# VHH binders against p46559, part 47

Target 1, 369 residues: p46559
Amino acid sequence: MTAIEKFFTEKSPDSEQVLLKVIELGIDFLGGEWKNVDKSQVNVSRVHGGQSNHMFHVTSSTSATPYLLRIHRQPPSQVFTDTVNLAIFSERGLGPKLYGFFEGGRMEEFLPSKTFDVNDVLVPENSRKIGAIFPLYHSINVPVSKSRRCVHLMREWLNGYESLGGGDYEILPTTVNYSDHPKSVSIKDLNHEIDNFEKWSTEIFEHTLVFSHNDLASTNILELNSTKELVLIDWEFGTYNWRGFDLAMHLSETAIDYRVPFPPGIKMNGDLIDNPPNIQIFCEAYVEADKKLKNRSPSDPTAEVKALIQECQFFWPLTNLFWALSAMKHSLLKFENGVDLDVQARDRLAVYFHLKPRSQKIYEELSKK
Below, E stands for the ipSAE of ESMFold2; O stands for the ipSAE of OpenDDE; V2 stands for 0.75 times the mean of E and O plus 0.25 times the DockQ between their complexes.

## First folded at step 16 (VHH)

Design w4 (framework vhh_7nfr_2; at its last look DockQ between E and O 0.23; V2 from the best seeds 0.00; counts 0 for: pae E 13.7 > 2)
Fold by OpenDDE, look of step 16:
Structure w4 (fold): chain B 369 residues (1-369), chain A 125 residues (1-125)
Amino acid sequence: as target 1 above (369 residues)
Amino acid sequence: QVQLQESGGGLVQPGGSLRLSCAASGFTFSDYAMSWVRQAPGEGREWVSSISGSGGKTYYADSVKGRFTIARDNVKNTLYLLMDSLKSDDTAVYYCARETEIEWGRSTYYEFDYWGQGTQVTVSS
């Protein structure tokens, strides 16, 4: 635990020490009216909802600019990536403004908003909005490595699993209604799966590389109270990736509910996996928005939409393999997040193997063109 | 340089007791949670127990709960594992590991960034 984390977690938000500290931060990074703010005028409230960082809403009874104080819990490398992304988005008006950053934390614009849940993202109009907003983010040039981090992470997690003594992984039993998966998979088998998808993706979809969120679950989508516009947050996984992977990541998450308050803490909906209800609307919105953004002439989008749907379908199983490997590794460690990682890993592997043949078919078809 | 060195392992009969020690150096010991992890022959690594930096919080795997006690002396920079009522299934190499909490995406994980060389514990009649 960092010193600053200890400071803000051990002390009450209404303690004099905390009040004085947030004033200090206000002065240092925002200045202006913060120079005249007394501790009696300051209110610090804990913000709940983000699973990751310590967050505090700092306000005053004065005209001083309120701000969100975020104390990091991530490793330095992740903090760096997240901060850089936020800074870029801040400058482009695509997210909350970054007021400042310091060792162990940052100050951000507080955005009155609603955080989406799993029901919100299934609303057709919301899916349309989400599809329409993606091109804006995908169009951003970020001065980071153009390497495909998803492949690297999958390999890293699998290696980690092995280093922790993990062996053949049993997939049975599962909570999903699929039976066409193997009973168990070896580390070698999983490496082969990663290799195949990397190969296929590189050959067919390399031209689609974009800066990607790679973790757009419902909880990472904010709807602004004032404008009802959507803002994407939590860019910890923000790296360049195949467009279809990023889109499929979001779509695949719509089929998963983590609100299960009892073990296993996760539920996958097979119907939503096999027949995602909003994929058409989502992709139509994406294509339309992308054309507009690029000042393309209006044309019949039918073929392009169909192609994008196919692209999403191709990457759908890979998103599940991605998280399955994460769950496999972390299941061998001390972990408390309310989700049974073994169940999650098995279910995601089952989904992967169920959908994999479709992806292979898509590859074969597109390779002939 | 961070160093962890386990000691105290050996051969013991079922029902017996052992005390493992881990000497830490190269970092502020009290700032880090510490863990014991074991690996039986042919098996993967298994988390056994953890203790917070201050020693105020302790955690145990179900397999050792009620039998093992984790402790630390922050003055001596030493981690301990008191092992009572030992069973044959407790036979393993026991590792001391430095623990770090990582927030990654929507999840909080406990990771181990440094490991000792391990000490062998054998429970046999």
Scores: ipSAE 0.020, ipTM 0.344, lowest interface PAE 6.6, mean pLDDT 90
Fold by ESMFold2, look of step 16:
Structure w4 (fold): chain B 369 residues (1-369), chain A 125 residues (1-125)
Amino acid sequence: as target 1 above (369 residues)
Amino acid sequence: QVQLQESGGGLVQPGGSLRLSCAASGFTFSDYAMSWVRQAPGEGREWVSSISGSGGKTYYADSVKGRFTIARDNVKNTLYLLMDSLKSDDTAVYYCARETEIEWGRSTYYEFDYWGQGTQVTVSS
């Protein structure tokens, strides 16, 4: 634990030492606005940051700019990429402003906003807005490895599952009623599934490689109170990847309800698994925004939208396999209240095998061209 | 060398109480969040409770909220679990676990790098 982490964890947020420290940080990184702030005018509120951060919302009763203080629980080398991503997006106006960073932490803009839930994502106009914003992020050249794709993390999770003593996994779906899946899968079977999808994806979609969010659930979408513009947050899974995976990840999350009571704290919505209600509007908005960003000549928009929908459909089962492998590993580490990770893994594996034949047909169709 | 040693388990009647202890050595105890995890016969491991390094934040599984209390003494390097209103479903081996640095950034998931040997809690007749 760094000295600054000890300081913020050992002292209460309302202590004189913390109040003076956050004023000092405000002066140092935000300047003169904070020089006239007295400790009696300052409020420091803890924000849930989980295992990776201690987070504090720092405000005053003055006009001084409020900020979000992140104190990292990880060594700086482990958060390097996330900090670079934040700085790049901040410079482009695509996320919270980065006010400063220092050994052990950073200061960033607090965004007064509404966080989306699943119902917000299902509203057609919101789906259109989300579809339109993705190309902005996909167009950014982020200076990180282009060789580390979603399948590398999937292999790491499966290896971790095995190292923790995991073995053959029974597929006993709880919240879906599919039966077109194996009764059980071995680690070898799951490696085979990863290898096949990597081969298919590389052969027909390698030209679609972009910097991807890879986890755009509704809770990672903020609607700004002042402008109603959308901001994407929480880029910790950001990597170069096939764009269809990134889009399918967002669309597939519409079929998953995390609001149900624990246990199990998760339910797959069978009505949405095969046909997300807004895929047409979403993909139309993506294609239109991408054309504008690239100043492309007019083309056949209907054909481009149809092709993008096909990309999303191809990657849809892979997004379920991705999170199933994560849930399998992490169920051996901790049983998290709110979500039963074994139920999540079993249901997502059932969905994976249910949707996989469609992806295989798409691969076969496109590989003939 | 990191060592975690649980004690205080035993046989207890339904509605009774127990206090589990976990003695920690070989690391700076106050630098690490700590957890209790239990395993019933034939079941997977179930997270029970966690406490921050300073002791300022505590978390509980829904199955134990209001009945169990996690605490730590950073002078004695000891983690505690105070268990009240015990039920037959609480029968398990209880493990003390040290939370690792986050190797994967999702805040709702924990990883543990060191475990104790466990202490048996049996709630019967």
Scores: ipSAE 0.000, ipTM 0.180, lowest interface PAE 13.7, mean pLDDT 83
ESMFold2 (binder alone), look of step 16: mean pLDDT 84; pTM 0.847

Design w5 (framework vhh_7nfr_2; at its last look DockQ between E and O 0.03; V2 from the best seeds 0.00; counts 0 for: pae E 9.6 > 2, placed apart)
Fold by OpenDDE, look of step 16:
Structure w5 (fold): chain B 369 residues (1-369), chain A 125 residues (1-125)
Amino acid sequence: as target 1 above (369 residues)
Amino acid sequence: QVQLQESGGGLVQPGGSLRLSCAASGFTFSDYAMSWVRQAPGEGREWVSSISGSGGSTYYADSVKGRFTIARDNVKNTLYLLMDSLKSDDTAVYYCAREYEIKWGRGTYYEFDYWGQGTQVTVSS
């Protein structure tokens, strides 16, 4: 535990020490009216959310700028990546402003907002909004490795699984209504699957590499109270990937409900997987927004939208393989998320094998062009 | 350089007790959660227990809950595992590992970045 973490976790938010400390931080990083703020005018409240950070909303009865104080619990490497991303987005006006960072924490703009849930992202208008906002983020150049992190992570997780003594993985039983998957898969089989998708993706979609969120679940989407604009948060997995992978990641998550309060803590909707209701609207919005962003002349977007839908469909199973491999490895370790990782892994593998033939067909079709 | 060195393993009868130690060096010991992981012959590695950097929080696998106690001395840079009521199924190589957390959505994953060489524990009549 860092000194600052200890400080903020052992002391009450209304303690004199904490009040004085947040004033100090306000002065150091924001200045201005914070120089005139008395401890009696300051309020510090714990913000609940995100298991990996301690968050406090710092306000005053003065005109001093309120801020969100985040005390990190993550390892330095994760903190670094997250901070860099936040800093870039801050400068671009795509997220909360970064007011400052220090050893063990950072100060951010507090954004009154609603966090989306699984129902929110299924609302057609929201799906349209989400589709429209993606091009803004995908257009950002981030000074990090342009390597495809998703492939690296899948291999890393599979290797980790093996190193922990994992063997053939049984897929039965599943909670999804698919039967066209194998009963079990070997490590070799899974490596082969990764190899194939890497090959296909590289040959067909390498020109689509963008800085990607790679984890845009509903809980990572904020709707601002004031403007109703959307802000994407939690860029812990932010890396360069294929555009379609990032988009499919979001779309595939819309079919999964983690609100199950009892084991297995997860439910997948096969209907939403097979017939995603908002994929058309989502892709239309993306194409339109992207054209606007790039100052392209208005044209019939029909062909582009169709192509983007196909791209999303191609990557859809890969997103499931991605998280299945994660779940497989982490099921062998200490893990806390309210989800049965074995059930999740099996279900996601079932989805993967169910959808894989479609992806292969898409590859074959596009390879002929 | 980060180093972890386990000790205290040996042969013990069922129902017996052992105390494992792990000497840590090369990093600020108190800043990191630590874990014990074991590997039985022919089996994969199994997480056994974890303890927070401060020692305020402890976690156990169901298989060892109530029998094992994890502790640490941050002054001595040493991790401990007290093992009571040992069973034949507890036979394994026990590893000390440095732990770090990974956020994934609403959940928390735990990873290990450094491991000791392990110490053999054999429970046999």
Scores: ipSAE 0.036, ipTM 0.510, lowest interface PAE 2.9, mean pLDDT 90
Fold by ESMFold2, look of step 16:
Structure w5 (fold): chain B 369 residues (1-369), chain A 125 residues (1-125)
Amino acid sequence: as target 1 above (369 residues)
Amino acid sequence: QVQLQESGGGLVQPGGSLRLSCAASGFTFSDYAMSWVRQAPGEGREWVSSISGSGGSTYYADSVKGRFTIARDNVKNTLYLLMDSLKSDDTAVYYCAREYEIKWGRGTYYEFDYWGQGTQVTVSS
């Protein structure tokens, strides 16, 4: 733990020491507008930064620019890519302004906004807006490894699960009622599933490689209070990956209700797992925006939308396997996040095996061409 | 200076009805989802119902579904819980609570950052 993290962890946000520290940071990085601010004029309030950060909203009763203070929980080597991603999107006006960074933290624009929930995502106009934004982000060239894909992280999680003493995993669904899955899976079985999907994806979809968010759940979508425009945040899982995974991740998250505030903290909506109501308008918006962005020649948009829907359907079970493996590992670490990770892992594995035959059929159909 | 104040509790017979109110001040009420949470004597807190900021989405615990109705009036900054077909198991202090969103990995959960002082509901006789 760094000295700056210890300082903000051990002291309350309203303590004199914290108030003086945030004025000092304001002077150092935002300049003279903070130089005459008195500690009695400053407010510091906690904003939850998840497992990666401690976050504070710093304001004053003066005209000094308010800021979001982010204190990293992870060592600098592990947050390097996230900081690069923020800087790139900030310079392009696609995210919060970056006001500064220092050892152990950074200062960024606080965006007055509404965070979407799953019901907001399913409103047709919002589905269209979200679908239309993806091609812009997919077109950004980010100077990070193009050889790291979602399957690399999946293997890291599975290896971590094994190293922590994990073994054969029983699939005991809780919030879904599927029964067409194995009773249990071994580490070897799961490695085979990862390898097989990687093979299929590389053979059929390698040309779709883009820089991807890989975690666009509703809570990573902000609607700005002032303009009602949408901003995508929290690129912590950002990697180059097949675009269909990125799109399927967003769509598959509509079936998951995280608004159960007590254990298990999660419920899967079976009606949405096989038939999301927004997939048509979402994919139409993506195809339309991608054509406009790339100034592409006329083509058959109906056929392109159908192909994109099929692409999403192919990757759909992989998005569930992805989070199942994460949940399996982190449940052994006693990770506290308000969601029962064993319930999540078991339900997502059941969904994975239920949907995998569709992906296999799509692979077989496309590989014959 | 967020303030939440419940009212409308009381003593009622089984099968009876009550309407709880929660007056909100010190924040933009329509920007926040709101919840009712109850606590029976000697027990932990139990979530009862939630409503989105706009009022367009409502959620209920299985124990109250079909009997309770949550509503809000964003002009009067007031949250309501209409309680029908009351049972002795519904006896508790009922709290109005403001939700806020916590991001965590690939999703979020909701936490309650402000609570009222509660109103007692007693179902007896």
Scores: ipSAE 0.006, ipTM 0.264, lowest interface PAE 9.6, mean pLDDT 83
ESMFold2 (binder alone), look of step 16: mean pLDDT 84; pTM 0.850

Design w6 (framework vhh_7nfr_2; at its last look DockQ between E and O 0.05; V2 from the best seeds 0.00; counts 0 for: pae E 8.8 > 2, placed apart)
Fold by ESMFold2, look of step 16:
Structure w6 (fold): chain B 369 residues (1-369), chain A 125 residues (1-125)
Amino acid sequence: as target 1 above (369 residues)
Amino acid sequence: QVQLQESGGGLVQPGGSLRLSCAASGFTFSDYAMSWVRQAPGEGREWVSSISGSGGSTYYADSVKGRFTIARDNVKNTLYLLMDSLKSDDTAVYYCAREYEIKYGRTTYYEFDYWGQGTQVTVSS
């Protein structure tokens, strides 16, 4: 571990040493507003940063600017792209400001805000606003590799699961009421599913490759307290990908509630898994915003919306497989994030197999054209 | 001005029982999960048990499962720890702590933002 990581992991957030350190960082990067802050006025709270970061919310009882402190667990070479992503979308108002970076960490804007839940996303006005945001960042040319897609991360997680001693995975018990899935799946079976979807996606949707958020669940959308404007956060999964995965990720996550008490810390809403009520409004807003952004005339806007809905439906099961594989690996690491990862993996695998036939039908229909 | 005040500690023989209480004031008690944390002489703090704001969910460290019971009374704004089958290695100062939840995107964090002064539990023949 770096010296700064050791400092923040070995000391309590309320220790004098940590309080003085975060004041020092505030002075160094945010300036004199932090010079008048006493350690008795400072609050430091841990925020889960996953495998990549230790995160702390730093506030004071003064007018000094609060910030999120991110201490990297990974070497600087592995965080370079994350920093570039943050800086690029922050300049466009799509994320928090970057206040500074230093060896082993960075400081980001804390936004006084309401984090959306699934109910907020489903309000029609909000669905329209969110749908209109996607074309904005999908049009950005980001100077990063176009070869890392969602399927590459999925393979990394599955390989990690195997190397940690994982084997055949039993899908039952689940909290969803589906029975149209296998009892268990092998690592070979799961590799086949990834390969198949990659083949289908590349054959039909390669022209849709855009820079994607890949994780725009409701909890990554902030409504600013002061302006009610929406800000997107957690660009940590930002890569080039098929746009339909990005859209389907947002839509499929409306069926997931992470605010249920642990255990299990996750609940799937069966009514939304097959038929989200906001898909029409969301896709209409996307098509309208994309047309406006690109200054193109409509050819058949009803047909374009219908095609985009079909595109979302095609990628929908893949978003569930994506998180199932993450949950399978991280369950073996005993990672704690307030969610029972085995419940998540089992439920999402059940949903994947339930929805896959629809994606296969869409592939077959589109491959004829 | 959040205040937490522990009581009920004392000297007890191995196999004995104690009930700890924590009186809470200065906040809406039922809105917050609460924890017990202990610290033996010369050692770091060790999480013991937690209870949700409603009291519907309880959690225990492996070292105390089956012997300790956490409870709360949201009318009296009081947190409890019922300790049975006490062992010498349960000797510690026991702190009542308020959990604070921060949500930032998908990340949910539970931390202890306020602590009581602690109550001493000594298990000795």
Scores: ipSAE 0.013, ipTM 0.254, lowest interface PAE 8.8, mean pLDDT 84
Fold by OpenDDE, look of step 16:
Structure w6 (fold): chain B 369 residues (1-369), chain A 125 residues (1-125)
Amino acid sequence: as target 1 above (369 residues)
Amino acid sequence: QVQLQESGGGLVQPGGSLRLSCAASGFTFSDYAMSWVRQAPGEGREWVSSISGSGGSTYYADSVKGRFTIARDNVKNTLYLLMDSLKSDDTAVYYCAREYEIKYGRTTYYEFDYWGQGTQVTVSS
């Protein structure tokens, strides 16, 4: 625990020390009316959400600009990536404004909004909106490594799993209705799977590399109260990846419910996996928005939409392999998230092997062109 | 430079007790959660126990729960593991590790960035 974390967690939000500290921060980073704010005029409230940060909403009865105070719990590397991304988006008006950052925390714009849940993202109109907003973010040029971090992470997690003593991983039993997967998979086999997808993706989709969110679950989508516009948050995984991977990541998450309050804390819907209801609308919206953004002449989008759907379908199993490997490694460590990581790993592997043949067929088809 | 050095290991009979220590240096000790991890012969590493930076929160693997106690002295920059009711299965090299938290989506994970050299614990009759 950092000093600043200790400060804000051990003291009451209404304590004089906290009130004076948030005034100090207001003055240092925002200035203006904060210079005239008295502690009696300040309100600090704990914001619940974000498992990895302490958040406080800081307001006053004056005209001083309210702000969200975030105290980090992540390692410096993660904080750095998140902060840089936020800063860039802030400047481009694509997210909350970054007011300032300091050692162990940051100040950002508070956005009155609704956080989406798994039901929200299944609403067709919302799916359309989400599809339409992606091109804006994918169009951003971020001055970071253009390496595909998803492949690196998968390999790192698998290596970690092995280093922690993990061996052949048993996939049975699963909670999904798939049977076309092996009973167990070896580390060697998993490495082979990663290699194959890396190869296929590189050969067919390398031209689609974009700056990606890579973790667009429902809880990372805000709907602004005022405008009903969507804002994407939590860019901790923000890096360059294949466009289809990023899109498939979101789509694949729509089939998973983490609201289960008892073990295993996760439920996958096979129907949504096999027949995602909004993929057409989502991809249509993406293509339309992308054309508009690039000032392209209106044309029949049918072929482009079909191609994008195919691209998403190709990457769909890879998103599951990605999280399966994470779950495998971290199941051997201490964790507190209410999800049984073994169940999650097994189910995601089952989904992966179920969908993998489709991806292979897509590769074979596209490689002939 | 971050340094972790374990001590206190040795040979003990089943049912016996040992106290491990880990001396930390090169960082603000109280700012970090610390963990014990062990590795048995021919096996992989196994998480054993964790303690928060302040010492207010402790966590244990099921295999050692009720038998082991993790503690720390932030003045002495020392991590401890009190091991009672030792079993043959507890035979391993015990490592001290510095812990940090990582968020992956909705999931919070705990990782280790620095390790000691380990101390051997052997439980044998």
Scores: ipSAE 0.037, ipTM 0.388, lowest interface PAE 4.1, mean pLDDT 90
ESMFold2 (binder alone), look of step 16: mean pLDDT 86; pTM 0.852

